VH-VL binders against Protein cereblon (ohgt). Designs and how they scored, part 7

Target 1, 230 residues: Protein cereblon (ohgt), of Drosophila ananassae (Fruit fly) (b3m1f2r157to386)
Amino acid sequence: LSRVPGVDYLEHILFPGEVLPFMIDGSLFDDEMPGLDGLIFGVGFPLMQPPEDNPHKLYGVTCQVYEKGESGRQLVFYKSRALQRIVINCDDIQGPPQYIARNPTSKCFSKVKILPEYFLPEPLKCVDMGSMSRFRDIPSMRDKYRRYQLSSTPWPADACQEYAYEEIVERARKKLEIHKIDTMPRCPIQLSFWLVRNLHLTEKMMRLTFLTDSVNTRLQLIGSTLKEES
Short names: E, the ipSAE of ESMFold2; O, the ipSAE of OpenDDE; V2, 0.75 times the mean of E and O plus 0.25 times the DockQ between their complexes.

## First folded at step 1 (VH-VL)

Design rA14 (framework fv_roconkibart; at its last look DockQ between E and O 0.02; V2 from the best seeds 0.00; counts 0 for: pae E 16.2 > 2, placed apart)
Fold by OpenDDE, look of step 3:
Structure rA14 (fold): chain C 230 residues (1-230), chain A 127 residues (1-127), chain B 112 residues (1-112)
Amino acid sequence: as target 1 above (230 residues)
Amino acid sequence: QVQLVQSGAEVKKPGASVKVSCKASGYTFTGYYMNWMRQAPGQGLEWMGWINPNSGGTTYADKFQGRVTFTLDTSISTAYMELSRLRSDDTAVYYCAREGTYTLPLWGSGEYYMDVWGQGTLVTVSS
Amino acid sequence: DVVMTQSPLSLPVTLGQPASISCRSSQSLVHSSGNTYLHWYLQKPGQSPQLLIYKVSNRDSGVPDRFSGSGSGTDFTLKISRVEAEDVGVYYCMQGTHLPYTFGQGTKLEIK
């Protein structure tokens, strides 16, 4: 784990797929850097903690260098993007304990746990609706259709609470259309992070979404910030 | 029983600020948007905006933008409306009201109506 | 902003007789979802507004069946089949399709 000197990004949450908003000095990378190769490093968020659940955990993201550049001063800089959410046990960190917040030039090493990203298909999609199936894609009948599904399925209602993100996608699309953003990832995992980056969420919601492993739940959390408007 | 209980009547001078509270009970506070409306004496209803108790996101009507602030204390299921730079035409009964929307674990589109209202808070602005 | 226009603004009614209130919007209230977020509220004297009808024609819990809502697009109607004394108050239509939310002027129902 390292902090890029002069950049105050560690107090901000980065999400997978996000390009780091700064150029990284080449001095950040050395032969002692842990990882798969010298092009992957970790960025931690020291202020992003859930004390009630993980008082000794440090959350962050792995980052990959994808471009190398040189400045007019013959300094080498790298562009990087976030790849995966990670959590670090603070007890496993080798280096100064306040390295991230207080010592921007310090480097620390630790084992990291990659946080899972999992998506489950909506269970109601497999419910045979018979003649009602024709209403599935009719917006005005969507609510009725879903209510019918809920009443006809053997699954408890609470078991379906993490699903039905299609409406969330539509709401997001409508909202972002104003900003002339008309393309979204199709992959639910990518979409969940993409939405976080493109919607203006509160810090609280950002934290909640970051800590959420279920893509379905993450999308619905994001969706809860959206209210449909025409 | 689902209830919204608002703070008591306020009397303020022009230029002052007023903060009205709305305590929710009987339901999941974060599951509903909290809207604020006002009604001048003998007049109709005017929408001021809403706050999402789940995200903390706010939307204000243009008329009140920059002068009104919605806040929350989720620990006590309470929403607050603060109106600053008060003037005489701000004299009104102020209402909080919950609005159903798309929240977990609901299926379907949002229910954009206000089904539960507070009892109202009279704010009088006079010199 | 969407302008909501109610008519009449004053509605004197004899007990037991029907009543009808019109609400017109300056633009369509059909949401992209297909829903129409036109609602009716009643504010009884000295009380807070209470929901009567939501989404054009759905009665809220506890609302008598003598109340009915209808309409589409920009024209909506609230009907009371048989007015009772407890129905006295100011009725408001409200649109929740477009921001900002807007209310009609209100219709004051009184008993003759």
Scores: ipSAE 0.017, ipTM 0.534, lowest interface PAE 8.1, mean pLDDT 82
Fold by ESMFold2-Fast, scan of step 1:
Structure rA14 (fold): chain C 230 residues (1-230), chain A 127 residues (1-127), chain B 112 residues (1-112)
Amino acid sequence: as target 1 above (230 residues)
Amino acid sequence: QVQLVQSGAEVKKPGASVKVSCKASGYTFTGYYMNWMRQAPGQGLEWMGWINPNSGGTTYADKFQGRVTFTLDTSISTAYMELSRLRSDDTAVYYCAREGTYTLPLWGSGEYYMDVWGQGTLVTVSS
Amino acid sequence: DVVMTQSPLSLPVTLGQPASISCRSSQSLVHSSGNTYLHWYLQKPGQSPQLLIYKVSNRDSGVPDRFSGSGSGTDFTLKISRVEAEDVGVYYCMQGTHLPYTFGQGTKLEIK
């Protein structure tokens, strides 16, 4: 569990790699308030269902301030970037009991649990059912072959990547403009979040892709969305 | 304050090369694409291409492909546009402009518009 | 390449009167994301172009509400409800949906 300053609430889901711009009234900075350069803070998403059955826990992300600009004497402009998915324990907030602020100038601290990003470079392969392979390439029989192949695979279906990494990348290239493709990360972990940021996903799919700890599963979910749109 | 400051006016002979600089300040240089445009005297705006300061990736308009090169010096937040084999019809004011950023999933690929422009650099090509 | 056609090319207008500029594209400007990357720029005499309207209808910071943009697909309009002296300049529409980015030929607004 890590400790970050305060708890800020965002009504939208923010994924690692996204920029969160915000402005703070400069009058809130007196000589007692430290500057925010390089500050790491937590952002919670109240619109997501709480983990388990506990209303005092929030899904969220850590953000780090990387840019400061002037927006007039009274307003200071900041840019932060989301880094890691977290679960925030609101029971351990140090500060006023009714703190509800999107403002990271708070001196309140909360315990967070950093959520892992699991990636299997060569995903567990589904069994190739030799005698049934003829059904793999027949459109009307693909679902029967796939069902049989998955049922014959000795590990869970979620551990078997349905879409190859390269296939997902090529589908994304077909959907996105070339100037956006130039920003596509080579790291699969970063790519999984980049794809969520650059594709229009339903609210349900955004929640599902945020909640999974498996990069392979996140890419499969995204691949499924690309297939349904194609 | 967000600013793009370009290098001063230049006079070149046909066949020469020119290198225009664009120094960024007041924002994260790698967070925005840098576009290059030109405007011949009394004419409209023409897009030359863009460079992504985060990746170094470039895209050039076909008319300039093979004659223009975009480069960066991220240590001083500066972008460069070098145009070679100059002709008299390359006489123009050259502009840099920053473009877009991605902030939230609801915007997908980001906002993508050029919001801050440099002051322009006049390049005159004459014999 | 996407061709952007503006009309009129010259727009003399009386102070306080409305003005309207048309912009048409040779292809749909709807991006695969659902956004339409059609922007309007104003170039005042001796100055760099400045952003006026982005994504069809959104005013840039500091742009007066007498400016409005509208349109869809291939047909777009910029309207000024009451022209002021400071509005003199050349107006350009620009598309950012397709590479290469292309601009209209410009509309010169003059006070009659």
Scores: ipSAE 0.000, ipTM 0.435, lowest interface PAE 16.4, mean pLDDT 77
Fold by ESMFold2, look of step 3:
Structure rA14 (fold): chain C 230 residues (1-230), chain A 127 residues (1-127), chain B 112 residues (1-112)
Amino acid sequence: as target 1 above (230 residues)
Amino acid sequence: QVQLVQSGAEVKKPGASVKVSCKASGYTFTGYYMNWMRQAPGQGLEWMGWINPNSGGTTYADKFQGRVTFTLDTSISTAYMELSRLRSDDTAVYYCAREGTYTLPLWGSGEYYMDVWGQGTLVTVSS
Amino acid sequence: DVVMTQSPLSLPVTLGQPASISCRSSQSLVHSSGNTYLHWYLQKPGQSPQLLIYKVSNRDSGVPDRFSGSGSGTDFTLKISRVEAEDVGVYYCMQGTHLPYTFGQGTKLEIK
């Protein structure tokens, strides 16, 4: 478990990679621990229920300050970036959490559990197919080569098909404005979060994709929204 | 307070080049796309292209491809537009404008409108 | 390129009367994301263009509620319920759905 020096509320879900600007009393960051850049704090999503309907859990993200903006008299403007998904046992929170949009005036602390990000690369590229490998690079034979790989690998068919994320990327590229495609990350973990914010997903799908630890499963959930056009 | 300040008016001969500057202030320069437009006297607006100040990536309208170049100096939050092989029909007011689209590699969004415009730079091409 | 056609190109209006500007595109402005990136700008005399309406019907911050936008697909309208002296200038529709971005020819609104 990791401990973060600030735990504040946010009214909406924030995914890793997103920017979170905020203003806060400068003394809250400068007390005992001076140093504006690199500070890590937590934000929780009180309006998001866990799948088990457990009111003791608060899901959120860690954020790291990377930029100090211009300051007012007492308030200091900061920009931060969400880094990791977390879960907080509400009983571990020390101090009163406040909504970050209301310029928090007090510190709170908590132990947090950093949620994992699991990604397995395409398993079919690791299968040695011997004489069949000569068909891999012929476009008209690609589907036949794939069917042979599935029949000769110990991987279950469902798991192998879950790892075909390049197809989801191409479907997303067709749905997104060309301007946004320029910013598409190549890292599968970052890509999964980027896709959620840049596609038009329902609140239910936003919650499901946030709660999923498997990058492969998150991408498949996103892909299901791309298969049904309307 | 977001502001774009452009360089002053230019008079050029046909065949010359012009370079217009656009200095940004009041926001994170590398966080938003910069667009260039022009407006011939008494005419409407024409989009010339954009530059991503974070990556340096550019997109040019086909009409200007090969004659226009967008560049940056991020240390002074300034964008540049250079138009070469000038013709008399290039006489226009040239505008820079910020687009509300994030350039951040992980999380981009935008409404694809220009929300802040420079004051314009008149470029006159005459023999 | 998407052609944006405005009408009228010149719009003399009596102060306090309503005004309406039409904008038609040569192809649908509905992006595959579901958004319609049709925007309206006002260029007041001697000034740079400024945003009035984004995504068909949303007023930009500080724009009076006498301005409204409507339409879908290829046909769009900007309405001013009561024209004031400060509303004079040239109005442009602009599409951001397709590259290159394109503007209408402009509609010059004048008090008569």
Scores: ipSAE 0.000, ipTM 0.419, lowest interface PAE 16.2, mean pLDDT 77
ESMFold2 (binder alone), look of step 3: mean pLDDT 91; pTM 0.933

Design rA4 (framework fv_roconkibart)
Fold by ESMFold2-Fast, scan of step 1:
Structure rA4 (fold): chain C 230 residues (1-230), chain A 123 residues (1-123), chain B 112 residues (1-112)
Amino acid sequence: as target 1 above (230 residues)
Amino acid sequence: QVQLVQSGAEVKKPGASVKVSCKASGYTFTGYYMNWMRQAPGQGLEWMGWINPNSGGTTYADKFQGRVTFTLDTSISTAYMELSRLRSDDTAVYYCARTYEMPLFGDYYFDYWGQGTLVTVSS
Amino acid sequence: DVVMTQSPLSLPVTLGQPASISCRSSQSLVHSSGNTYLHWYLQKPGQSPQLLIYKVSNRDSGVPDRFSGSGSGTDFTLKISRVEAEDVGVYYCMQGTHLPYTFGQGTKLEIK
C-alpha cells in the first residue's frame, strides 16, 4: 500500500467516509509533477491506543484520491476519501516500487490488513419490525434481514434496548442541523461512521468507536454518549 | 542544538543481554527515524536497523533479526537497543544516529550520531 | 545486499596535497525518484562518524569547500583539494537507496 508523505501519519482519527484534503509542492520535483489520480494510499494514526499489546501495530485507513485542483503555480490540491479501516504492521517498510516512480510516494507499507465491519440485526422483541424494513431495501443487508426473520438469536432483550436503532437516530436529530440529517445514510455500517463524523465525540469515544469491528457495538457506544448528554 | 547522548560502557558474559539507551534533545523526537549501527574494534560500520519514533515500527537487518529489539520512551525522548544471546563477536561500539527523511523522497542519511557505547562480551 | 567497495583502503598523503577516494556499488544507487543516495562520512580518531557529503555531491553544513563529491550510478569519488591535519581519519561511503543500508570498508587517511 502506497504512502503519501505528509499525510501517511495523521495526529487525529480519520473515519471511513471522511475527506482528507492535501497539498503537494511541485518545487520538490525536478521534472513535471507526477499525477495522483485514483491513487489508493494508507494513513496511520500513531496517537491511537492499540487494543492489543503489540507495539508494532498501527491503526489507520485506506484513502483514495478522487479530485485534483490548482491552488498556485507550484501547489496542487488533492481531495481523497477514507474507505476502509486497516491495521499496519510496522516491522517492515518497503521502498517504493519502480512502477509508482511517477507518483510522489516515497515508501510503501509492506503488511496491511483490512478490518471487517460486522453487523448483527437486532432481535425482533427489541425493535419495531418496521425499523428493520430499511435493511430489506439495501442489497448487502437483504439476506441478513430475511435470516433474522427466520432464525432465533442468542441476544438478550435488554442488550437490544441499549442501542435501539431508531432511538439513536431520533437522539441524533436533536443535536444535528436539518441539512445534515437529510444526508444520513440508510446502511447501518455507513450510518455508524456518519454518526461519528457528524457528532462531536470525546477522544475516548472516538478511539472506542474506531477500534470495534462490531457496528452494533459502535452504535451502542454512540447511543450511550447521546444519552449521557441529554 | 541537536544532541544524542548514549548510556555508558557495558561488560557482559556470553549468553547475556545488553540494553543501550540513546537520549535525544534539540529537535522533535517523533519527526526523525532512529538508526542503530555497530563497529567491532578496528572494523567498519554495520547497520542494525531503525525505529520510527512516531509509530514504534521497526526494521531489523537480517543478521540481527530475532536477537535485537528497538524500543522507545517518547516521554523522555529516548530510544533503546537490546541485543540478546550475546557472543564474543558482538564486542563493538554501538551507535545511535537519526535519519533525515525528506517527506517525498527519503534521503536515507545520518546527520547526527551519538557518542557510542562500548559493549565488551568476555568469558 | 548491496556491496560497497572502497579504494584505496589506506591513503598516506603529504600535508597540503590533494587526496581522492573511490567508492563502487554492486548495484545502481539511482532511486526511482531520480535521486542517488550515496553519502560520505568521516570518523576522526576516537570519535563518532560525522556526515561529510550527502546525495553524491552536497556538503553538510560546516563542511569546508575543500571537500567535494562526484559520481553516478555505481561509481563515486570523494576529493579533498588540499589535505589538512584535521582531515585525518577513516572515510566511509554509504548507500541509502536499498535496504539494508550498507557501508564501504573504510579508507584510512594518514599524513606522511
Scores: ipSAE 0.000, ipTM 0.400, lowest interface PAE 18.5, mean pLDDT 75

Design rA9 (framework fv_roconkibart)
Fold by ESMFold2-Fast, scan of step 1:
Structure rA9 (fold): chain C 230 residues (1-230), chain A 123 residues (1-123), chain B 112 residues (1-112)
Amino acid sequence: as target 1 above (230 residues)
Amino acid sequence: QVQLVQSGAEVKKPGASVKVSCKASGYTFTGYYMNWMRQAPGQGLEWMGWINPNSGGTTYADKFQGRVTFTLDTSISTAYMELSRLRSDDTAVYYCARDYEIPLGGSYYFDYWGQGTLVTVSS
Amino acid sequence: DVVMTQSPLSLPVTLGQPASISCRSSQSLVHSSGNTYLHWYLQKPGQSPQLLIYKVSNRDSGVPDRFSGSGSGTDFTLKISRVEAEDVGVYYCMQGTHLPYTFGQGTKLEIK
């Protein structure tokens, strides 16, 4: 269980890697502006409908301030970047919730659950028995492998061939401007979120790609969207 | 905790081949490109090429094309660099290092390096 | 290939004094993405190189704030505001914009 200050609400979905700019009017403070560089805060999405059996759950992201700019006088401009997906129990929010348009330095604190990102680097059909045994013998890898198999949407071996990582990257190149392609990350976890940010997906696909804990499933969903447009 | 652990020092005769390993741990092996560099004793760093662990795709610097081969064993998160037809001027410390960005005209940075493998080529 | 030229080649400094290293490229390092892939590495005696600064001016995690990078296009500078004993080693600039990636010849920082 992690704690984050200043849980705010945002009316659209923000994915890890996205920049969230905000401004603070220093006239609201007594001769002193708080130091915000490196601050991590939470942002919740009312747009994300919680499961009926968990109606108090609010999905969101953590954001970290990485840049400060001054526009003169008391107005200070900040840039933050979304880092991790989270889930909040609404009853765990202390004080009134704040919208992101308000000061994200709110004194309101909430316990959040950091949502995991599961990635199986090799499909089951492509892994030899020896490598699978070694993977299962490593405690950290055993837990990741087990949770991937138990929690992920069923993923048949045939689907792996059609939505391979390299194939998805090549399809994305056909849809994206050349300067965007040069910024495409190599890490599969970051790539899965980068593709959602840079492709024009439907609201339904954005919700599905945000909610899955499986990077492989997220990439498969994105690949399906790219294939249908061809 | 990210670590790149390389194989031990090797002594080879001219004309032989050497195969250096680089075992990765603490991150998703297929998420980062693996770069290879070398450094002759008392000299500067020289880039040899990279391999994409997700696809097996490689790029070699022209100077090494035809003599160097990069390979992978993804089941044990290990990259290999094999240099053939060794000459005395191939005596160097060989390094592996991971790279964050896609090599389409850009290297984000080499944030973690192996400890180096000394290859000595002498008659 | 892009030629990276460092100056000075040898840099003797007194503890606590500032130090400055220049790096020049034979062609612009601005990538089509708008990023400038110019990085600085430190190699301490007997050790592997370690990343100090990436993309001109960004300090790597754990690198002290006495290190700073600046520059644009073809002319770049690494500055150490107050040299400490642990800063001894060879500093390399590297370009990652053009294949093949190339390094400067290195600047050896020594305590006098």
Scores: ipSAE 0.000, ipTM 0.391, lowest interface PAE 21.8, mean pLDDT 72

Design rB5 (framework fv_roconkibart)
Fold by ESMFold2-Fast, scan of step 1:
Structure rB5 (fold): chain C 230 residues (1-230), chain A 126 residues (1-126), chain B 112 residues (1-112)
Amino acid sequence: as target 1 above (230 residues)
Amino acid sequence: QVQLVQSGAEVKKPGASVKVSCKASGYTFTGYYMNWMRQAPGQGLEWMGWINPNSGGTTYADKFQGRVTFTLDTSISTAYMELSRLRSDDTAVYYCARSTHEMPSGLEYTYYFDYWGQGTLVTVSS
Amino acid sequence: DVVMTQSPLSLPVTLGQPASISCRSSQSLVHSSGNTYLHWYLQKPGQSPQLLIYKVSNRDSGVPDRFSGSGSGTDFTLKISRVEAEDVGVYYCMQGTHLPYTFGQGTKLEIK
């Protein structure tokens, strides 16, 4: 389990790649913590179903601070970017999860588990050879059956994924302005999160796309939504 | 100084769509959420939703889900609100307004609108 | 949705007299953080709304000190210690604790 300083709570789902701007009272800084530049911290989503029905665990993301600005008041403005989906272990936080995070000027840490992003090519459905089996035992048809069996070898999984990818891109182009399409990543993992960040998904679809560890499943869920809208 | 400048008045037929723009200046566009509200003639204010200009993420009020779309052009610091399948009861002044989204627990959730656009009158008539 | 109820709907006031507007929410506006996200806006005739008070009692920059907000939980009040001509308009309370954000129906302040 990795450890990150501070945990903040957000009532909305934040996906990898999204920016989380926030302000902090400048009076909270001291000589030990003069600012938050470059800090990686955790953000939890207490309104999501807890992992494994365990109330001491939260789904969330890691965020890294990359920019600081002035707000014109006593507040200091920061920009952070979500990096990875995580499960936060709240065992060291007394009581039920609430919108009360650990003080970012504290050295307190929460244990986190980084959630994996699995991308597996899906093979084409294999041709059912059962309907041809009756021809296997006929001498004049045995060579045809063998040739049929050889020609039924599925195409490489990469070719199938490339086709599905192009179809999703084409549908997304109809929903998004050209400048967004020009920034669309080619990596399936990054694409799956980019699509969630840039498309207008229902709350149900946002939850489903966040909860899956399968990039293939996430892309399929998004693709299904685009088909319904097109 | 902060300014939000909206596009001009529109007259539409029932069933048509309207797209209203809101151009921001005087602040970092991606640092604040952009909200959309409407106000029917002589009536109160109604919140339609918000868009995060940095991520493109949106939240729509249930009443408008499926009919409204919020989009952005960050290169010109402009937000857009498109409302489709217009009805006569969509006649209203539409406003954009910026808000802060601060995290709680040392950081305060600040869900208020400190600057508003001048408003865009959309009239839907047969 | 949280229902915000204002009273009175119409508030005729003599110049220099105090005015008071009430706002009641259908459920508590105290956020889990302990903060209360209740805000007041003024819409002058022919203008967009402008922020007066945020988080119950904090005056926005440039707002005169004759405006004050108070309250807790579900019951809130906006007070004007002495009404001036430029105060004419419709006052709205708004809650930012629960989605969707909701406004009161408005109180029209007019000079009699």
Scores: ipSAE 0.000, ipTM 0.408, lowest interface PAE 16.5, mean pLDDT 75

